VHH binders against Probable tRNA-dihydrouridine synthase (dus). Designs and how they scored, part 27

Target 1, 316 residues: Probable tRNA-dihydrouridine synthase (dus), of Aquifex aeolicus (o67533)
Amino acid sequence: MNFKKGEVILAPMASYTHSAFRRLCRRLGADRTYTELISAVGVLRNGIPMKLAYFTEEERPIHIQVFGSNPEEIAQASVVIAKELKPDFIDINFGCSVPKVLRNKAAGYMLQCPPLMGEVVKETVEALKPYGIPVSAKIRLGFEKDEVERIVEELQKAGVSLIAIHARTAKQGFSGKALWHRIKEAKKVASVPIIGSGDVKSWRDIERMFEETECDGVMVGRAALSNPWIFKEFKEKRDIEVGLKERMDFILEELSMMTEYMSREKACAEIKSQIVQILKGVPNSRELKTYIVHAENCKELVKRIEEAKERELLYA
Short names: E, the ipSAE of ESMFold2; O, the ipSAE of OpenDDE; V2, 0.75 times the mean of E and O plus 0.25 times the DockQ between their complexes.

## First folded at step 10 (VHH; framework vhh_8fcz_2)

Design x6 (from x1 with T32Y; at its last look DockQ between E and O 0.93; V2 from the best seeds 0.00; counts 0 for: pae E 3.1 > 2)
Fold by ESMFold2, look of step 10:
Structure x6 (fold): chain B 316 residues (1-316), chain A 121 residues (1-121)
Amino acid sequence: as target 1 above (316 residues)
Amino acid sequence: QVQLVESGGGLVQPGGSLRLSCAASGFTFSDYWMNWVRQPPGKGLEWVSGISESGGSTKYAKSVEGRFTIIRDNDKKMVYLQMTSLKTEDTAVYYCAKDSPGLTQPWFDYEGQGTQVTVSS
């Protein structure tokens, strides 16, 4: 396993952590990245979704994340992916709990049955042995009831190599507070590396998570969408003020990279959510966000982004 | 509102055959892939088969390929699953599902009660 204690990791986030965003975060100091969630059934029915699974060598170490509701499906899809793409890990998502996922009895739904989670991991580990690719898991504390120690024990018995824990239950979604002390308790029973996650909003929170939980790595989720520089801030142990020009340059580079694996039209549509995120916390940006994201087409979108950069230059 | 009504299940001996039916309403049927998924006792959902909008493409889980055939009739808004050479591991509640709209990967919308298939000596 190539995990190094002290890593700071970009969390998998549906619709956001595609190849372009992962590469930019790696350049800013993220030590490890994960693809967005890839449906095991989707792989088996439709083939590997390359828009989601595409990665470059710069993104290594890379986890390709799979989710599903069935051990055999997840294992079979993992083999298809491992043979074709040879990631550093196959990661199994046991944490996503949005209503549609739960209706499909997938991912976070399985937190209700730790033995089933173990079965998923065991079958996937066995299926991947010929390829030498380890299995990691991303979990929550439990479904409704916190069972994190039991879950960790089931997963490591099943042969998992690394566990990331978001310190909320599935039923909480993102409500309430992430209970970091539960990560510490999970670490006490773990015989594999533990990555802590949940409510990490600043580089100082990264330090605090390491100190309070004794976890082996820290995963940054939504905060990285508005501040990808959080990784560099942690590496350099300082706040980094990032102005409008730099944020727009980030977006333009991301957009350019996205066209390597999706159409320009799709990239321009999808980048709008990232534009909203990257402009959070920029003073007086509400009107600017509206102006940029209401562009009628790609040409206008890029034009408005360039105008925002020039606005800063004209007032500097 | 989307409605999917499954029928045709029952008790059958290993090696036997059954044909499941699904009556669909409340959406533009011909715009969506249709699927069969099943839930064995005490287990999670397992995708069985899918069929494209026109019926021109069919896909099967490895465990049922060669034994099951998915069919659709867009005029009658029906999906069928012809099952042959049934095995005890095919025992499950079978659900008909449409693909969710606006998603890049298949997610299943299913609304029916399902139909029980029991394969037992």
Scores: ipSAE 0.439, ipTM 0.794, lowest interface PAE 3.1, mean pLDDT 91
Fold by OpenDDE, look of step 10:
Structure x6 (fold): chain B 316 residues (1-316), chain A 121 residues (1-121)
Amino acid sequence: as target 1 above (316 residues)
Amino acid sequence: QVQLVESGGGLVQPGGSLRLSCAASGFTFSDYWMNWVRQPPGKGLEWVSGISESGGSTKYAKSVEGRFTIIRDNDKKMVYLQMTSLKTEDTAVYYCAKDSPGLTQPWFDYEGQGTQVTVSS
């Protein structure tokens, strides 16, 4: 296993953590990346969705994240992915709490049945042996009831190599406060490395999580969207003020990189969500956000982004 | 409102055959992949088979490939699953499911009650 204690990891986030963003975060100091969640059934029915699964060497170590409801399906899909893409890990998602996923009795829904989770991991681990690819899992504290120790123990018995814990229940979603002390308790019963996650908003929070929970890694999610420099901040142990110009340059670079695995038009459409996120770090940017994201085409979008850069220069 | 009504389940001996039917309403039937999924006792939901909008493409889970056939009739808004060489492990509640709209991955809408298939000696 190539995991090192003290890693700061970019969390998988649907619609955001595609290849371009992952690469940029790696350049800023993220130690590890995860793909967006990929449907096992989707892989089996339609093949590997390369938009989601595409990655470069720069993104390694990389976890390709798979979700499903059936152990055999997940294992089979994982083999397909392993064979074709050779990631560093296959990660099983047991944490997504999006209604459409839960309705399919997948991902976070499975937290209701730790034995089934174990079966998924066991079968996947076994299936991936010929490829030498370890299995990780991303979990929550439970579905509705917190039973993180039981879950961790079950996954360990099944042969998981690494566990990321989002310190919320599935029912909680992203509401309320993440319970970091539960990560600490999970760590006590864990024989595998534990990655802590939840309510990490600053580089100081990263330090605090390491200290308070004694986790082996820290996963950064939403905070990285508005401030991907959080990784650099952590490495350098200082606040980094990132202006509008630099943020827009980040977006332009991301957009350029996105064209490697999607059409320019599609990239321009998708990047708008990232623009909204990255502008959260800029005071009084509401109007600017609206102006940029309402661009009618790619040409106009780029133009407006460039204009935003110039605007900062005028006020500097 | 999307409605999917399954029928045709029953008790059969191993090696037997069954034909499941699904009546769809409440959506533009021909715009969606249609699927069969099943839930075995004590297990999670399992995808069984899918058929494209026009019926030109069919896909099967490895566990049922060669034994099951999915067919659709867009005029009648029906989906069928012909099951042959049934095994005890095929025992499950079977649901008809359409692909969810606007998704890049196949999430399923299966609001029906399902139909029970029991394969037993």
Scores: ipSAE 0.724, ipTM 0.893, lowest interface PAE 0.7, mean pLDDT 94
ESMFold2 (binder alone), look of step 10: mean pLDDT 81; pTM 0.830

## First folded at step 11 (VHH; framework vhh_8fcz_2)

Design y1 (from x3 with S52D E53P K98R; at its last look DockQ between E and O 0.85; V2 from the best seeds 0.75)
Fold by ESMFold2, look of step 11:
Structure y1 (fold): chain B 316 residues (1-316), chain A 121 residues (1-121)
Amino acid sequence: as target 1 above (316 residues)
Amino acid sequence: QVQLVESGGGLVQPGGSLRLSCAASGFTFSDTWMNWVRQPPGKGLEWVSGIDPSGGSTKYAKSVEGRFTIIRDNDKKMVYLQMTSLKTEDTAVYYCARDSPGFTQPWFDYEGQGTQVTVSS
């Protein structure tokens, strides 16, 4: 296995953690990255979705994350991905619980049946042996009821190499508080590395998660969208002030990288959600945000981003 | 409203054949991938087959490849699953499903009750 204790990881986040964003977070100090979740049936029916699966060597160690409802489907899709792309891990998403996922009896739905989760991991581990690619899992505490110790035991018995735990149940979604003490209890029964996740909002929270849970790594989710510099802040143990110009430069660089694996038009459409996120760190940015994201085409979008940089120079 | 009505299930001996039908309404059928998924007793969902909007591309799970054929009729808004050489492991409730609109990866919408296929001596 290639995991080092003390890692700080960029969480997989659908619509956000594509190749460009992962690379920029790696440059800012993230130790490990994950693709967005990829449908096993999608791989089997349509082939590997390269927009989601594309990565560069700079992004290693990289986990390609797969989800599904059926052990054989997940294992087969994982082999297709492993043969073609040779990631460092295949990661199985057992945590996503949005209504569409649950209606498809996939991902977080499987938290209701730990033995099935074990079956998924066991079949995938066996199928990937010829390729030497280990299996990781991203889980929650349970579906409605916290069963995290049982789940960890099932997964490690099945041969999982690494477990990331978001310290909420699937039913909670993002409501309530993440129960960090449950990560500590999971760590007590684990014989594999445990990555802690949930409510990590600052570099100080990263330190606190390590201290309170004794986890082997800390995963940062939504906070990295508004503050990708959180990784550098942790490495340097200080707050980093990032102004509007640098935030817009981040977006422009990200947009440029996105064209390596999608059309410029799609990149410009998709980056708008990240513009919204990164502007959360700019005081009184509501009007600016709406101005930029309402651009009708890519040329106008870039023009408005450049205008925002000039606005800072004129009024700062 | 979207409706998918499955029919054609029944009890059949191993080696036998069945043809499942799905009548679709309430959406633009000819623009949509259509699928069959099944749920064996006590197990989770299993994707069986899919067919693209034009009918020109058909895809099958390994477990049914060579035995099942998916067919669509865009004029009648029908999807069929021709099953041959049936095995006891094909026993399941079969659902007709469309790809959910607004997503690039397949997410399945099933609206019907499904149709039971039982393969037993």
Scores: ipSAE 0.616, ipTM 0.863, lowest interface PAE 1.7, mean pLDDT 92
Fold by OpenDDE, look of step 11:
Structure y1 (fold): chain B 316 residues (1-316), chain A 121 residues (1-121)
Amino acid sequence: as target 1 above (316 residues)
Amino acid sequence: QVQLVESGGGLVQPGGSLRLSCAASGFTFSDTWMNWVRQPPGKGLEWVSGIDPSGGSTKYAKSVEGRFTIIRDNDKKMVYLQMTSLKTEDTAVYYCARDSPGFTQPWFDYEGQGTQVTVSS
């Protein structure tokens, strides 16, 4: 599906933005979703990791995100994915700044060489032509030096259809302040739609980013973990108070949906991270968080979550 | 401490053969996927081949399939790469790499200095 100006997008986040969470965010008003980052080499060696790549029609338009260091490998992996899963976009990750990833000269490391980034996009675009699937890219301002205009121009020449910009350098990681004015500057040289990202913490920040940068879309990351209702807040232009009961119901529904693409035991293990995130919006929930996440098995976990629903008044 | 020490590289003519070796220590070798990766001049890291813990399954990049063979010896904690019909485009520094234990996807930890393979007429 073609990108529409004004979209609010759920950002790809490793270990969080799996199918269940993406669906729930779509129901709350997210306009577009991204998978977690998928290793190109992993696809070629072992096949498509369906735990990461699994999606439903409800999640569309969906971008399957791929990362690597070699243009040919990324293109080949993208074809495998396109053929089997038929996503709306293949997204190339040029933004991950995890040290182990950078050590393999992948993802954010490639920001040091815009021509190589262009080569990756060009080869991928050409390879995907028979399938009619466009290519997007998620970038930062640069590796260490800000070169966002140069990067945008290189990717456009290569045939990219959409660019998401996290307004930090790879070296910054998530530290410091995102430089929104750099998104505005990137937009000036862009012929393709630009999605802005970084330090979006509220529905008001979403409005502010659209206004200040004139970007075409806004991507919401960490704020969506603790408050997935941010998408609804933006659509309705109001604050929404979400109590403990509703937050626990969200978790239980997510857990149920996760069993579609993983074992119940694995789902119970992974959902604990989301419980920690969603409870950040509940005052004085530290003890409750500890109590729930220390459950020894799935049965106990669900029991403790259900019990938490009855304790809403204690945290009001 | 994890150690991976590569050897066996050298200068060969196109069509020639080389056998690379990797000595591993400092981790549970018999439970870990082992890989060969290479870095051509001026290019990024490229995956070449992988072998599962038992040695029963091997995987190859399309560019080397049919020419390269990966083997492991769990008793000796060794990984080998037999290279045949070498081409000029095979010129690179070759590294032995284990799958990273903390990743759910294949990702490579290489600690060695690598071994230089140069294919030239």
Scores: ipSAE 0.814, ipTM 0.926, lowest interface PAE 0.6, mean pLDDT 95
ESMFold2 (binder alone), look of step 11: mean pLDDT 83; pTM 0.841

Design y2 (from x3 with S52D E53P; at its last look DockQ between E and O 0.83; V2 from the best seeds 0.00; counts 0 for: pae E 2.7 > 2)
Fold by OpenDDE, look of step 11:
Structure y2 (fold): chain B 316 residues (1-316), chain A 121 residues (1-121)
Amino acid sequence: as target 1 above (316 residues)
Amino acid sequence: QVQLVESGGGLVQPGGSLRLSCAASGFTFSDTWMNWVRQPPGKGLEWVSGIDPSGGSTKYAKSVEGRFTIIRDNDKKMVYLQMTSLKTEDTAVYYCAKDSPGFTQPWFDYEGQGTQVTVSS
């Protein structure tokens, strides 16, 4: 599906934006989703990791995100994915700044060489022509030096259809302040739609980013973990108070959906990180968080989550 | 501490053969996927070949399939790469790399200095 101006997108986040969470965010008003980053080499060596790549029609339009260091590898992996899963987009990650990824000369590391980024996109675009699947890219401002205009121009020349910009350098990681004015400058040289990202913490920030940068879309990351209702808040232009019960119901629904593509035991292990995130929106929840995440098995975990729901009723 | 020491590189003519070796220590070798990766001049890192812990399954990049063979010896904690029909485009620094523990995707840990392979007339 083609990108529409004004979209609010759920950002790809490793270990969080799996199918269940993406679906729930779509139900709350997210307009587009991205998978977690998938290794091109992994696809070629082991096949498509379905835990990461699994999606439903409800999640569309969906971008399957791929990362690597070699243009040919990325293109080949993208073809495998396109043929088997038929996503709406293949997204190339040029922004991840995790040390292990950088040591492999992949993702954000490639920001040091915009021509190589262009080669990756060009080869991928050419390889995907028979499938009619466009290519998008997720970038930062640069590796260490801000070169966002140069990068945007290089990717456009290579045939990219959509660019998401996290307004930080790779070296900054998540530190400091995102430079929104740089998104505005990138937009001036762009012929393709630009998605802005970085330091979006509320529905009001989404509005501000559209106004200040004139970007075509806004991507929401960490704020969506603690408040997935941010998408609904934006659509309705109001604050939504979400209590403990509703947050726990969200978690239980997510856990149930996760069993579609992983074992129950694995789901119970992984959902704990989301419980930590979603409880950030609940005052004085430290002890409750500790109590729930220390459950020894799935049965106990579900029990403790149910107990948490009842606690709110006692204080209501 | 994880140690990976590569050897066996050198200068060879097109069509020639080389055998690379990697000595591994500091981790449970017999439970870990081992790989060869290479970095050509002015290019990014490329995956070349991988072998599962048992040695029963081997994988190759399309560019080297049919020409390269990966082998491991779990008793000696060694990994080998037999290269045949070498081409000029095979010129690179070659590294031995292990899969990172706890990850479902092949994140590579390589600690060695690598070994230079140069294919030239």
Scores: ipSAE 0.717, ipTM 0.890, lowest interface PAE 0.7, mean pLDDT 94
Fold by ESMFold2, look of step 11:
Structure y2 (fold): chain B 316 residues (1-316), chain A 121 residues (1-121)
Amino acid sequence: as target 1 above (316 residues)
Amino acid sequence: QVQLVESGGGLVQPGGSLRLSCAASGFTFSDTWMNWVRQPPGKGLEWVSGIDPSGGSTKYAKSVEGRFTIIRDNDKKMVYLQMTSLKTEDTAVYYCAKDSPGFTQPWFDYEGQGTQVTVSS
């Protein structure tokens, strides 16, 4: 029984939710984390990609997220991961709809065939029973048409233990609005916990989603990239003003942690996207953002981040 | 620009052998993992085998391990799949695929029509 009602969860987001970011969000109050999605065929061909799969005990409860196009491949990869890393859950991504994923008929592509989704979950659940690791699923409402109740029923019959629902179809991508009432309807047919997701942009939206949908948990995606403090804001029920110094301190700590599982050079290259995100919406930050991310090497990058901290301190 | 052309398929009896070929062009072949994937009748895609740029590391799906051999020739820009001990379950359209650039995980691009392999008595 590894889920408690009322959890607020950091969503898996490719390129962003690696170990360091997950740990920092846990420290800020996120109750549960997910790895970035990991290709089942990649695991079978190349072994476990430790840069993606690495986690520390602080990140538990942790879901290691797998995707693919083939039930047997997903189940086999899940066993490899479960034996070696012993996560709290293996999560199956049925929601990602970026072009390359859909071209490979994986993840969100399978929303077109709910029975296939059930087959994936059933094979994975059965394969993982000897290891005692449950299976969760992250889905959307459907591929083009909304079939969320049917999908929930198929996954439950297959033995899923927990379902996260992004309240858009795969076809929508991120266009239009998330249809929160559809999460409520999914909850009515669910016999497992339901995590609601989609258009959660503030701590007040977290409250509204719990109230409007009666879901068991709320997942925060893109908003957490620009405001990881959203978890603390929800716990304290107030806005928290975070200045430039605190945002840069977050980045420096994240960078330091990233070297535990990737080279310093790779960490410095990858942190730039998170710098862009954490500076989003900071007044008059465009030139500063450009200055920092155009650093030519790690030493220069860190120096420019430290300079940004001094700008804030001068006015504090 | 990128072109992958599969050939060598056909009708064969269970227990038989067949060799598939893939001619590649339009990318830096010698820097790229190459793969075979297949689509059985009425089913989705299934990864079969992969070979690293040097040809020194080969990988196989469990269902074909010991029966299939992937080979590459960097001078000719060719990939082959030598299949032996064929089973009816191996019936599929076979596609040659390359890894996609720009991802940290293997993603497979297949560009050709594929080549049909039918294993039947």
Scores: ipSAE 0.512, ipTM 0.826, lowest interface PAE 2.7, mean pLDDT 91
ESMFold2 (binder alone), look of step 11: mean pLDDT 82; pTM 0.838

Design y3 (from y1 with F108Y; at its last look DockQ between E and O 0.83; V2 from the best seeds 0.00; counts 0 for: pae E 3.7 > 2)
Fold by OpenDDE, look of step 11:
Structure y3 (fold): chain B 316 residues (1-316), chain A 121 residues (1-121)
Amino acid sequence: as target 1 above (316 residues)
Amino acid sequence: QVQLVESGGGLVQPGGSLRLSCAASGFTFSDTWMNWVRQPPGKGLEWVSGIDPSGGSTKYAKSVEGRFTIIRDNDKKMVYLQMTSLKTEDTAVYYCARDSPGFTQPWYDYEGQGTQVTVSS
């Protein structure tokens, strides 16, 4: 599906934005979703990792995100994905700043060489033509030096259809303040839609980013983990008070949905990180968090989550 | 400390053969998937071949399939890459790499300096 100006997008986040969470965010008003980043080499060696790539029609429009260091590998992996899963977009990750990824000269490391980024996009675009699937890119301002205009121009020449910009350098990681004015400058040289991201913490920040940068879309990351209702808040232009009971119901529904693409035991293990995130919105929940995440098995975990629902008045 | 030491590179003519070796230490070798990767001049890292812990399963990039063979010796903690029918495009620095611990996706760690392979007439 084609991008529409004004979209609010759920950002790709490793270990969090799996199918269940994406679906729930779509129900709350997210306009578009991204998968977690998928290794191109992994796809070529072992096949598509379906735990990461699994999605439903409810999640569309969906971007399957791929990362790597070699243009040919990324293009080949993208074709495999396109052929089998038929996503709305293939997204190339040029923004991940995790040290292990950078050591492999992949993702954010490639920001050091915009021509190579262009080559990746060009080869991928050409390879995907038979499938009619466009290519998007997620970038930062640069590796160490801010070169966002140069990068945008290079990607456009290569045939990219959409660019998401995290307004930090790779070296910054998640430290410091995102430079929103740089998104505005990037927009001036862009002929394709620009999605802004970085330091979006509330529905008001979403509005502010649209106004200040004139970006075409806004991507919400970490704020959505603790408050997935941020999408609904934006659509309704109001704060939404979400109690402990509703937050626990969200978790239970997510856990149930996760069993569609992983074992129950694995789901119970992974959902604990989301429990930690969603409880950040609940005052004085530290003890409760500890109690729930120390469950020894799935049965106990579910029991403790159910018990938490009855404690809403204690945390109100 | 994890160590991976590559050797066996050199200058060869197109159509020639080379055998690369990698000595591994500092981790549980017999439980780790091992790889060869290469970096051509002016390009990023490219995955070449991989072998599972038991040696029973091997994988190859399309560009080298049928020409390269990966082998491992768990007793000696060695990985080998037999290269045949070498082409000019095979010119690169070759690295031995282990799959990174803790990742759910295959990703490699390389620690060595690599070995230079140059294919030229």
Scores: ipSAE 0.634, ipTM 0.858, lowest interface PAE 0.8, mean pLDDT 94
Fold by ESMFold2, look of step 11:
Structure y3 (fold): chain B 316 residues (1-316), chain A 121 residues (1-121)
Amino acid sequence: as target 1 above (316 residues)
Amino acid sequence: QVQLVESGGGLVQPGGSLRLSCAASGFTFSDTWMNWVRQPPGKGLEWVSGIDPSGGSTKYAKSVEGRFTIIRDNDKKMVYLQMTSLKTEDTAVYYCARDSPGFTQPWYDYEGQGTQVTVSS
């Protein structure tokens, strides 16, 4: 197991945690990264989606995250991925609560049946033994009712090596408050490392999560989208002021890396959501955001980003 | 709105055959992958087969390969599952499903009540 107590981890986030973003966060101090979630049925029907599964050695330790509704399908897809890509972990998503996934009785829906979650993990662990790749799980507290201790116990018996807990139920989605004390209670019954997640918004929250829950690692989600520097802030124990120029440089570098695994046109379309996120940290950025993201093509998008960067340089 | 109506299930002996039908409406059928998914008694959902929009690419779960054939008719907005050499483990409720429009990856949306297939001696 290559997990070190005290790690701060970039959470998997659909549409955001592709290879480029993971690499940049690693360079800023993230200790571990996860791919976006990958459909087990998609792997079995269409093969490995390399746009989602692509990673470089710089991104290790890397978890390739899979979701599905069927233990045998998840295990089989995991074997396909493990043989071809040899990630450090296969991670099973038990936390996604979007309506379409829940309707298909997948991911967060399984939180209603801890024994089924155990079956998924057990079958995947057994299938991956010949390849030496451990299984991790990302869970929530439960579906509607908090059952986190029971869930942890079932997953441990099934052979899971690492559990990340978002301290909300599936029904909550992102509403309400993350109940950090429930992570502490889960840690009490855990015999494997526990990563805490939910409502971590600053480097000081990372410290609070470690202190309050005694978890073995802390996972940062949405806050990392607007402030990827949160990892460096935690390592250095200080706020880091990041101006418009540096944020735009981050975007330009991310865009360049994205072309390694997707077309330039797709990269320019997809980067707009990250631009929106990273500009949240820039005062008075509403007009700038609108100007940049309404670019009609990739050349115009890059030009507008460069214009913004040059203006800050002249004033700073 | 989206409607998927399954039919053609029934009771059959091992080794027998059945043909399932699915009538689709409320979405652009000819641009969508279609799938069959099943739920065996006391178990979770299991993907069975898929067919691309043109009908030129068909895919099957290992457990049914060589025994089941998925077919589509874009003019009638129908998808079928021709099942042969049926086994008792094929007993399940069968659902017709389109690929989920909310994901960029293959994943299925089922909307109907399904059709029961029972294979028993």
Scores: ipSAE 0.360, ipTM 0.750, lowest interface PAE 3.7, mean pLDDT 90
ESMFold2 (binder alone), look of step 11: mean pLDDT 83; pTM 0.845

